# Miniprotein binders against q9bqp7, part 102

Target 1, 240 residues: q9bqp7
Amino acid sequence: VPQNWFPIFNPERSDKPNASDPSVPLKIPLQRNVIPSVTRVLQQTMTKQQVFLLERWKQRMILELGEDGFKEYTSNVFLQGKRFHEALESILSPQETLKERDENLLKSGYIESVQHILKDVSGVRALESAVQHETLNYIGLLDCVAEYQGKLCVIDWKTSEKPKPFIQSTFDNPLQVVAYMGAMNHDTNYSFQVQCGLIVVAYKDGSPAHPHFMDAELCSQYWTKWLLRLEEYTEKKKNQ
Short names: E, the ipSAE of ESMFold2; O, the ipSAE of OpenDDE; V2, 0.75 times the mean of E and O plus 0.25 times the DockQ between their complexes.

## First folded at step 8 (miniprotein)

Design ka6 (at its last look DockQ between E and O 0.43; V2 from the best seeds 0.00; counts 0 for: pae E 15.6 > 1.5, pTM E .721 < .8, other shape alone 2.744 > 2.5)
Fold by ESMFold2, look of step 8:
Structure ka6 (fold): chain B 240 residues (1-240), chain A 89 residues (1-89)
Amino acid sequence: as target 1 above (240 residues)
Amino acid sequence: SREELLERIKELIKKGDKWEALLELYDYIEKYPDNPEALIEVAELLLEMGRPDFARYLLELAKELAKKTGDPELIEKVERLEREIEERS
């Protein structure tokens, strides 16, 4: 149980439309901050077992590829993910800016993989947008806020070379989503509240992506786990 | 029931609604994650759709589940599909 529980949803916030241009998704710039990011918190609070599994995998990769080969592999995986997110931001942006579309970004197996998901996505409210939880003191950069099958969601896009048909096989991704959700719901840059989450795992070969929908109850369960991770991080920093 | 859902998915495959069938199979596997037959059906559909790398991964998972349950017919089916993937590669 967290020592300092805090609600994920903000009951004081209405669903009133954003005062900015309602047809243009929000993109709050990420600014350099001293407070920790969601991904930093999660990385610094991994269990001993998780660290062991990652180090074992790293050792095998370095043995097979060499030190430089592993660096190149890791860089390529990161680049694939970056290109995928750029392509999705372009696809989900208003059609008014056709000159900004990169045709090569639209030609990938990952984009093919998510096509069936994109049919159910509408009402995009935010893209690649910074969030800050001023009370709990953490920041993040969320991928997308949009309606999925009629439910407003924080949507997180992931690339994977391994199938992830179950939400449990996405490791800390549910914690990442709820952390972004909690931050958005308590960030004065946003006038709306989000109660649901979606994790979409896309595949390089174009196989249908796995959607992992998180209703409000499931989000609340993972929120409690996120708060524990944040407490663990804070305690570690007190002792550093 | 589990059997009724699986039969509906097979009906979708017969009708040629392969993407809808695949999505229903993903939902089925999430609800019933210890069913190696469902993983094999997804793998077969992926092979039919020209997606052998993903099919190979699911067949590895299905084989481990089938070995734990001791179902020799499922193990043979997985191994047949693995040979089919290797011939096409």
Scores: ipSAE 0.000, ipTM 0.233, lowest interface PAE 15.6, mean pLDDT 79
Fold by OpenDDE base, look of step 8:
Structure ka6 (fold): chain B 240 residues (1-240), chain A 89 residues (1-89)
Amino acid sequence: as target 1 above (240 residues)
Amino acid sequence: SREELLERIKELIKKGDKWEALLELYDYIEKYPDNPEALIEVAELLLEMGRPDFARYLLELAKELAKKTGDPELIEKVERLEREIEERS
């Protein structure tokens, strides 16, 4: 049980979009400060087993590709992910801002992969927007806040070369999503709250993406796990 | 029923509707995530569709589940399919 329990949902905020919500998606810039990011907290609190598995994978890849080949591979993976997020931001942005759609960004297997998910996405409220949890003292950059099948979600877009048909296969991604939800729900820059999460795993070959929907109950369960990771991070930093 | 769903998927594969077949396979896996037999059946179909990496992933999961349940027949079936994938690669 977390020592410092804090709710994921804000009872003072309405779940209903107020008619005053701007038609334009929010894009709050991430301020680089001393506050840890969600990603940093998760990376620094990985289990010994997770670290071992990643290191073993890295060693195997270096053995196969060489050191330079592995650097190139990792750079390409990062670039593909970045381009995918840029393409999605362009697709989900209001049409008036779309004058400069790079058509080349839209010609990817990852974009093809998510087309069936995008059909169910509407009511975009935020894109590439910073969130801060002032009380719990962490920050993040969320990919998207939108309605998925009529439910307002924090949506996190992932690229994968490996199948991830189950939410458990997404490792710490559920923790990332609920961390963003909890921060947004208590960030004064946002007038609304979210109760659901969505992880979308896109595939390079254009195979249908896997949507992993997280209802309020599942979000609450992962939120408890997130709080424990955040406490562990805080304790580790006090001892450094 | 599970059987009816599998038959529908097989028909979609036969018609060459790979996209819809994959979507229905995803739904099938979601309905039966802890059923090693179901995962093996889907893996077999994925092999027929030319998706060996996805098939291999499901076979690994099925093998882990079969080991937990203590079903040696399922383990043997998985290992046979794994060998078939290696021979075709």
Scores: ipSAE 0.626, ipTM 0.858, lowest interface PAE 0.9, mean pLDDT 91
ESMFold2 (binder alone), look of step 8: mean pLDDT 74; pTM 0.641

Design ka7 (at its last look DockQ between E and O 0.88; V2 from the best seeds 0.00; counts 0 for: pae E 5.2 > 1.5)
Fold by OpenDDE base, look of step 8:
Structure ka7 (fold): chain B 240 residues (1-240), chain A 89 residues (1-89)
Amino acid sequence: as target 1 above (240 residues)
Amino acid sequence: SREELLERIKELIKKGDKWEALLELYYYIEKYPDNPEALIEVAELLLEMGRPDFARYLLELAKELAKKTGDPELIEKVERLEREIEERS
């Protein structure tokens, strides 16, 4: 049990969008503060086994591609991910706010991969928006808050070259999603709360993306795990 | 039924409807995530569809499950399929 337990859901907020919710998706800028990001917390609290597996993978890739080849590969993966998120933001943004759609951004296997998921996405409330949990003292940048199949979700879009048909195959992504949910639900910049999460794994070859829906119960379970990771991070920082 | 779903998937593959076949395979995996036999069957179909990387992933999972259940026949089947994939690559 976490020593510093805090609820993921805010009982003072309604799940129903108030009629006063802006028709335009929120885009709160990330303030670069001394506050740790969700990503930083997760990276610094990886298990020894996770670190070992990642390092082993890296060494194998360097052996195959060389050091420069691996750097190029990593850069390309990052760029592809960035372009995918930019394309999704453009698709999910209201037509009136559409900057010149770079049609080239829409011509990707990743975009093709998520088309069937996008059909079930509606009621976009936030895109690329910062969240802060003031009490637990962490920040994050969430990809999307929208309705998926009529349920309001924090949606996290991922690119993968490897199949991830199970939520367990997404490693710490569920923790990231619930961390964003918990922060948003207690961030004063948001008037509403979310009870569900969605991880979407898009594939480069245009094969159907895998949606991993997280109901309120599953979110609560991962939230407990997130709190433990956050405590571990906090303890490590006190000892540094 | 499981058999009816598999037959439907095979028909979709035969018709060349790869997108719908993959969606049905995804549904099948979600319905039977802890069934090593189901994962092997899906892996075989994915091989027929020219998806060896996805097939390999499911075979690895099936092998882990088969080891937990102590089913040597399933382990042998997985290892045979893994060899077949390696020979075709």
Scores: ipSAE 0.626, ipTM 0.858, lowest interface PAE 0.9, mean pLDDT 91
Fold by ESMFold2, look of step 8:
Structure ka7 (fold): chain B 240 residues (1-240), chain A 89 residues (1-89)
Amino acid sequence: as target 1 above (240 residues)
Amino acid sequence: SREELLERIKELIKKGDKWEALLELYYYIEKYPDNPEALIEVAELLLEMGRPDFARYLLELAKELAKKTGDPELIEKVERLEREIEERS
């Protein structure tokens, strides 16, 4: 049980769209980052087994590719993810709100992979937008807030070379989603709240992306786990 | 109903509709996530489709479920399929 429990949902906000809600996606800029980010909290609180497996994977990759080959591989993976997110932001917003468009950005197996998901996405409310939880003191940058099959969701887009057919195989991604959700629901830059989450895993070969829907109950369960990770992070920093 | 879904996946594979077969397969595993026989059946189809990594993930889950129920025939079938995947590497 968390020692510093806080609700994920804000009873003062509605999860129902209304006529006063903006139709142009919000993009709150990320400001001074003197408080920890969601990803930093998660990275600093990995289990010993997760750390061991990651280090073993790194050493095997360096053995197979050489140090320069490993650096190039990881750089290319990062670039593929960045281009994927840029393409999705372009697709989900009017082109007139973006300064630059590259049609080659839209040509990728990852974009093909998510097409069936995108047809079920509508009502985009936020894209690549900062969130801050003032009470719990963490910050994040969420990918997307939109309706998926009629449900308003925080949507997180992931690229993967491995199949991830179950939400458990996405590691800490559910915690990222609920951490963003909790921050957004209590951030004064937003006038609405979100009770559902969606993790979309896209594949390089263009195979259908796998959606992992999280209803409000599942989000609440992962929220408790997120609070424990945040407490663990805070305690570790007090001892350093 | 499970048998109807499985037959539909098989027909889509025969027609070469890989995209639709994978979509129906995602629906199948979401509907029967705790049924080790169902997961093994789909893993076999994934091997036919040339997706051994996906099959491996499902077989690992099916193995844990079969251990929980204590069904030695299912465990042996999973381990045989896992060996087949490893030998193709």
Scores: ipSAE 0.199, ipTM 0.638, lowest interface PAE 5.2, mean pLDDT 84
ESMFold2 (binder alone), look of step 8: mean pLDDT 78; pTM 0.711

Design ka8 (at its last look DockQ between E and O 0.92; V2 from the best seeds 0.00; counts 0 for: pae E 5.8 > 1.5, other shape alone 2.76 > 2.5)
Fold by OpenDDE base, look of step 8:
Structure ka8 (fold): chain B 240 residues (1-240), chain A 89 residues (1-89)
Amino acid sequence: as target 1 above (240 residues)
Amino acid sequence: SREELLERIKELIKKGDKWEALLELYLYIEKYPDNPEALIEVAELLLEMGRPDFARYLLELAKELAKKTGDPELIEKVERLEREIEERS
């Protein structure tokens, strides 16, 4: 049980979009400061087993590709992910801002993979927008806030070369999503709150993406786990 | 029913509607995530569709589930399919 419990949902905010919500998606810039990011907290609080598995994978890849080959591979994976997010931001942005759609960004297997998910996405409220939890003292950059099948979600887009048919296969991604939700729900830059999360795993070959929907109950369960990770991070930093 | 869904998927595969077949397979997996037999059936279909990596992933999960349930027949079936994948690779 977390020592410092804080709610994921804000009872003072309405779940209903107020008619005063801007038609343009929010894009709050990330301010780099001393405050840890969600990603940093998760990376620094990985279990010994998780670290071991990642290191074993890395060593195997280096053995197969060589050190330079592995660097190139990791760079390419990063670039593909970046281009995918840029393409999605372009697709989800209002048409008036779309004067410079690079058509080449849209010709990816990852974009093909998510087409069926995009059909169910509407009411985009934020894209590539920073969130800050002032009380819990962490920041993050969320990919998207939109309605998925009529439910307002924090949406996190992932690329994978391996199948991820189950939410459990997404490792710490559920924690990332709820961390963003909790921060957004208590960030004064946002007038609304979210109760659901969505992880979308896109595939390079254009195979249908896997949507992992997180209802309010599941979000609450992962939120507890997130709080424990955040406490662990805080304890580790005090001891350094 | 599970059988009807599986038959529908097989028909889609036969027609060459690979994308729709994969979508239906995903829904099938989501519906039966803890059923090792269901995962094996999907893995077999994925092999027929030329998706050995996805099939292998499901077989690994099925094997773990089968070990937990203590079903030696399912474990043997998984191991047989794993060998078939290796031989075709």
Scores: ipSAE 0.457, ipTM 0.792, lowest interface PAE 1.3, mean pLDDT 90
Fold by ESMFold2, look of step 8:
Structure ka8 (fold): chain B 240 residues (1-240), chain A 89 residues (1-89)
Amino acid sequence: as target 1 above (240 residues)
Amino acid sequence: SREELLERIKELIKKGDKWEALLELYLYIEKYPDNPEALIEVAELLLEMGRPDFARYLLELAKELAKKTGDPELIEKVERLEREIEERS
């Protein structure tokens, strides 16, 4: 149980957007800041089992590919993820289509993989937008806020070369989503809030993406786990 | 019912509708995520579709579930399928 519990939802905000809102998604710029990011908190509070499994996987890959092969592999995976996010931002924001249209951004198995999900996405409110939790002092860059099947969600897009059919197979991704959600709901740059989350795992071969929907109850459960990770991070930094 | 959903997936695989079969299969495992028999049935179908990595994942989950209930017949079936996957790879 966290020592200093804080609510994920803001009772002073409506969770129902105004129908007259502009159709241009918010994109709050990420600024340099001394407070930790969500990803840094999660990286520095991994369990001993998570660290062991990651290191074992890394060593197997180096053994199979060599050090240079592993570096090339990880660089290519990073580039594919970056291009995937750029393509999704372009698809979901029509204003960028006037200045930038790279046909190679739209030609990937990952984009094919998410097409059935994109058909259910509407009402995009934010894309690649910074969030800051002013009380708990952490920052993040969320991928997307939009309606999925009629429910406003923080949506996180992930690429994967291996199947992830259950939310448990996405490791810390649910914590990342709720951390962004809690930050957005208490960030003065946003006038609305979100109660649901969605993790979309896209596949390189174009197989249908796995959506992992998180209703408000599930988000609250993961929010408690996020608060514990943030508390652990804070305690470690006090001793440095 | 579980059996009706499974038959629909089998029909889609036979027809060659791989995309639709995978979507129905995702729905099936979401309805029965803690049923080791269901996970094994899906793993067998995934092997027929040429998706051995997905099948391996579900078989590992099914084995852990079967161990909790002490069902040695299911554990043996999982282990046989795991050997089949390893021989094909």
Scores: ipSAE 0.172, ipTM 0.639, lowest interface PAE 5.8, mean pLDDT 84
ESMFold2 (binder alone), look of step 8: mean pLDDT 72; pTM 0.608

Design ka9 (at its last look DockQ between E and O 0.89; V2 from the best seeds 0.00; counts 0 for: pae E 6.2 > 1.5, other shape alone 2.831 > 2.5)
Fold by ESMFold2, look of step 8:
Structure ka9 (fold): chain B 240 residues (1-240), chain A 89 residues (1-89)
Amino acid sequence: as target 1 above (240 residues)
Amino acid sequence: SREELLERIKELIKKGDKWRALLELYEYIEKYPDNPEALIEVAELLLEMGRPDFARYLLELAKELAKKTGDPELIEKVERLEREIEERS
């Protein structure tokens, strides 16, 4: 139970924005501040078991690949994720057509993997856009705000080499989504709000991506967990 | 019914429509997420489709559910399939 509760939704904002023809999706630039990012908060509040499992995985990979091989592997995985996000931003931008932009970005198993999800995505309102929660003092960079099957969502795109068929197997990603949602709903750069989230896990081999839809009730449950992580981070920072 | 859904998925696999088979498998496990027998059936199909990592994930879940139910036949079936996955890796 958080000591300093704050609502995820803003009653002064509409949950039904007009969906017709926005000229360009919002792309608020990220400003470097002293305020911590969502990902930093989550990284610095990992449980001891999470840290142990991560270190065990790292050591096994280093044993198999060598230190240089492990660094190359992780760099390639990071590059694949970066290219995937760039391709999705290009595909979802109303100013670009798929065939008029970098065709190499679009030739990917990950892009094939999400095609069935993209059929249900419309009304793109924001792409690669900064959010800030000025009251709770954190920032983030969300991937996408768009309608999924008629529901306006904060959408987070993830690449994975392991299957993630249930939302629980995505670890802290639901916390990341609701943290972005709460920040956006209270950020003066945005005139609308969202009450739903979507995590899309794409696969390199082109297998169908797993969508993990989060309705408002599920978002509220994860929001409480996010607030606890933020409190833990704040307390840890006071002692450092 | 569960059996009708499973037979439809098997038909899709035999026809080589792996993309649609996987989509229907996703729906199947969402409909029966707490049924260890259903998860084992899907895991067997995933192994036949060459998806051992997905099958392994479902078998781990099925094993925990079968332990709570106390069904030793399901536990043994899960462990047999886990050994098959390990030998193929």
Scores: ipSAE 0.142, ipTM 0.620, lowest interface PAE 6.2, mean pLDDT 84
Fold by OpenDDE base, look of step 8:
Structure ka9 (fold): chain B 240 residues (1-240), chain A 89 residues (1-89)
Amino acid sequence: as target 1 above (240 residues)
Amino acid sequence: SREELLERIKELIKKGDKWRALLELYEYIEKYPDNPEALIEVAELLLEMGRPDFARYLLELAKELAKKTGDPELIEKVERLEREIEERS
């Protein structure tokens, strides 16, 4: 049990969209402060086994591609991910705010992969928006808040070359999603709350993306795990 | 039924509707995530569809499940399919 328990949901906020909710998705800029990001917390609290597996993978890739080849590969993966998120932001943005859609951004296997998910996405409330949990003292940048199949979700878009048919295959992504949910639900910049999460794994070859829906119960379970990771991070920082 | 779903997927594969076949395979996996036999069957279909990486992933999961259940026949089947994938690659 976390020593510093805090609720993921805010009882003072309504789940119902107030009629006053802006028609335009929120895009709050991330302020780079001394406050740790969700990503940083997760990276620094990885288990020894997780670190070992990643290092072993890295070494194997370097053996196969060489050091320069691996750097290029990593850069390309990062660029593809960035372009995918930019394309999604463009797709999900209201037509009136659409800058010149770079049609080339839309011509990707990843975009093809998520088409069947996008058809079930509506009511976009936030895109690439910063969240801050003031009490728990962490920040994050969430990809999307929207309705998926009529349920308001924090949506996290992921690119993968490997199949991830199960939520367990997404490693710490569920923790990231609930961390964003908990922060948003207690961030004063947001008038609403979310009770669900969605991880979408898009594939480069245009194969159907895997949606991993997280209901309120599953979110609560991962929230407990997130709090433990955050405590571990805090303890490690006190000892440095 | 599980059998009816598999037959439907096979028909979709035969018709060349790879997109729908994959969607139905996803639903099948979600319905039977802890069933090593189901995962093996899906892996076989994925091999037929030219998806060896996805098949390999499911075979690894099936093998782990089979080890937990103590089913040596399933382990042997997985290992046979893994060898077939390696020989075709």
Scores: ipSAE 0.579, ipTM 0.843, lowest interface PAE 1.0, mean pLDDT 90
ESMFold2 (binder alone), look of step 8: mean pLDDT 74; pTM 0.655

Design ma1 (at its last look DockQ between E and O 0.83; V2 from the best seeds 0.00; counts 0 for: pae O 4.8 > 1.5)
Fold by OpenDDE base, look of step 8:
Structure ma1 (fold): chain B 240 residues (1-240), chain A 89 residues (1-89)
Amino acid sequence: as target 1 above (240 residues)
Amino acid sequence: SREELLERIKELIKKGDKLLALYELFDYILKYPDNPEALIEVAELLLEMGYPEYARLVLEWAKDEAKKTGDPELIEKVERLEREIEERS
């Protein structure tokens, strides 16, 4: 049980879109400060088993590609991921910002993979927007806040070369999503709250992406786990 | 069996295929994460292979699992290997 419990949902905020919500998606810039990011907290609190899983993967890749080949591969994967997010931001942005669509960004297998998900995405409220939890003292950059099948979600887009048909296969991604939800729900820059999460795993070959929907109950369960990770991080930093 | 897998890894080490051996050792650890003896054996092999940093990580894991068993001999063995790593560093 977390020592410092804090709710994921804000009872003072309405789940209903207020008519006063801007038609333009929010894009709050990330301010780099001494506050840890969600990603940093998760990375610094990985289990020994998780570390070994990553190391095993790394060693396998080095064995197959060599050291230089692995560096190149890693760089390419990063670039592909970045381009995918840029393409999604462009797609999900209002039409007025679309004049600068690089058509080449839209010709990826990853974009093809998510087409069926995008059909169910509407009511975009935020894109590539920073969130800060002032009380719990962490920050993050969320990919998207939008309605998925009529439910307002924090959406996190992931690229994968391997099928991830189960949410459990997404490792700490559920924790990342709920961390963003909790921060957004208590960030004064946002007038609304989210109760659901969505992890979308896109595939390079254009095969249909896997949507992992997280309802309010599942989000609450992962939120508890997130709080424990955050406490662990805080404790580790005090001991350094 | 665990013993057969470990022997296979030892053979890879003897052949000089360090990268493959390392990969197989990591798979071995993940197959037997709750076995402090197995973890200690892997740490010893990692030390022999010249990977003291990985050996240290495995020993930390072994220590946690050894504490769960309450076996003082395993704990002592881990601590001895930790000291050996520190002396070589």
Scores: ipSAE 0.021, ipTM 0.368, lowest interface PAE 4.8, mean pLDDT 86
Fold by ESMFold2, look of step 8:
Structure ma1 (fold): chain B 240 residues (1-240), chain A 89 residues (1-89)
Amino acid sequence: as target 1 above (240 residues)
Amino acid sequence: SREELLERIKELIKKGDKLLALYELFDYILKYPDNPEALIEVAELLLEMGYPEYARLVLEWAKDEAKKTGDPELIEKVERLEREIEERS
């Protein structure tokens, strides 16, 4: 139970934007500052089991690939993820369709993997856009705000190199989504709010992506957990 | 068994095979995450290997698990080792 509960939704805002379905998506630039980011908060409040699961995985990879091989592998995975997000921003941006696109950007298994999801996505309102919670003082960079099957969602795109029933950082992915929602709903750069979330896991081999829809009730449940993580982070920084 | 795993890890440390020993130590604590005695032993080995920051994290974990047992001797062991790490910092 958080000491200072704060609502995820803003009663002064509409669920639906006033603009028509096709519009220029918002892209608020991320400002450099000392206010903690969502990902920083989550990384600094991981459980000990989560920390050592990651460390064991790193050691196994280093044993298999060597230290330099592991660094090259992780660099390539990072570049693939970066290219995936760039491709999605290009595909979902109406203004970008009027410009030349890198053909190689659109050629990936990850893009093939999400095609069936993208046909259910419409009304894109924001892409790669900064959010700041004006009261709780944290920042983030959300991937996408759009309608998915008729529900306006904060959408977070994740990559996986092979199909897996278990999604890495799945326990924290819902927290990341609701943190972005809460920030957007209380950020003066946005005139509307969002009550649903969507996590999409894309696969390198092109296998159909897995969507994880989060309705308002589920988002509220994870919001409480996010507030606890933010409190834990704040308390940790007071003791330094 | 747990004892056989720990003995294998100690042999890897003696041979200087640090990367494999680290992997096996991390795998070991993930197999016994609710055993404060196992966590304490791993923290001691991590400190011997020159990884005091990993040892500190494992001891925090061990303290939480020791508190669940209500065994004051385990809690005291963890706190003594935490002070030892703090003094070496």
Scores: ipSAE 0.641, ipTM 0.900, lowest interface PAE 0.8, mean pLDDT 85
ESMFold2 (binder alone), look of step 8: mean pLDDT 82; pTM 0.781

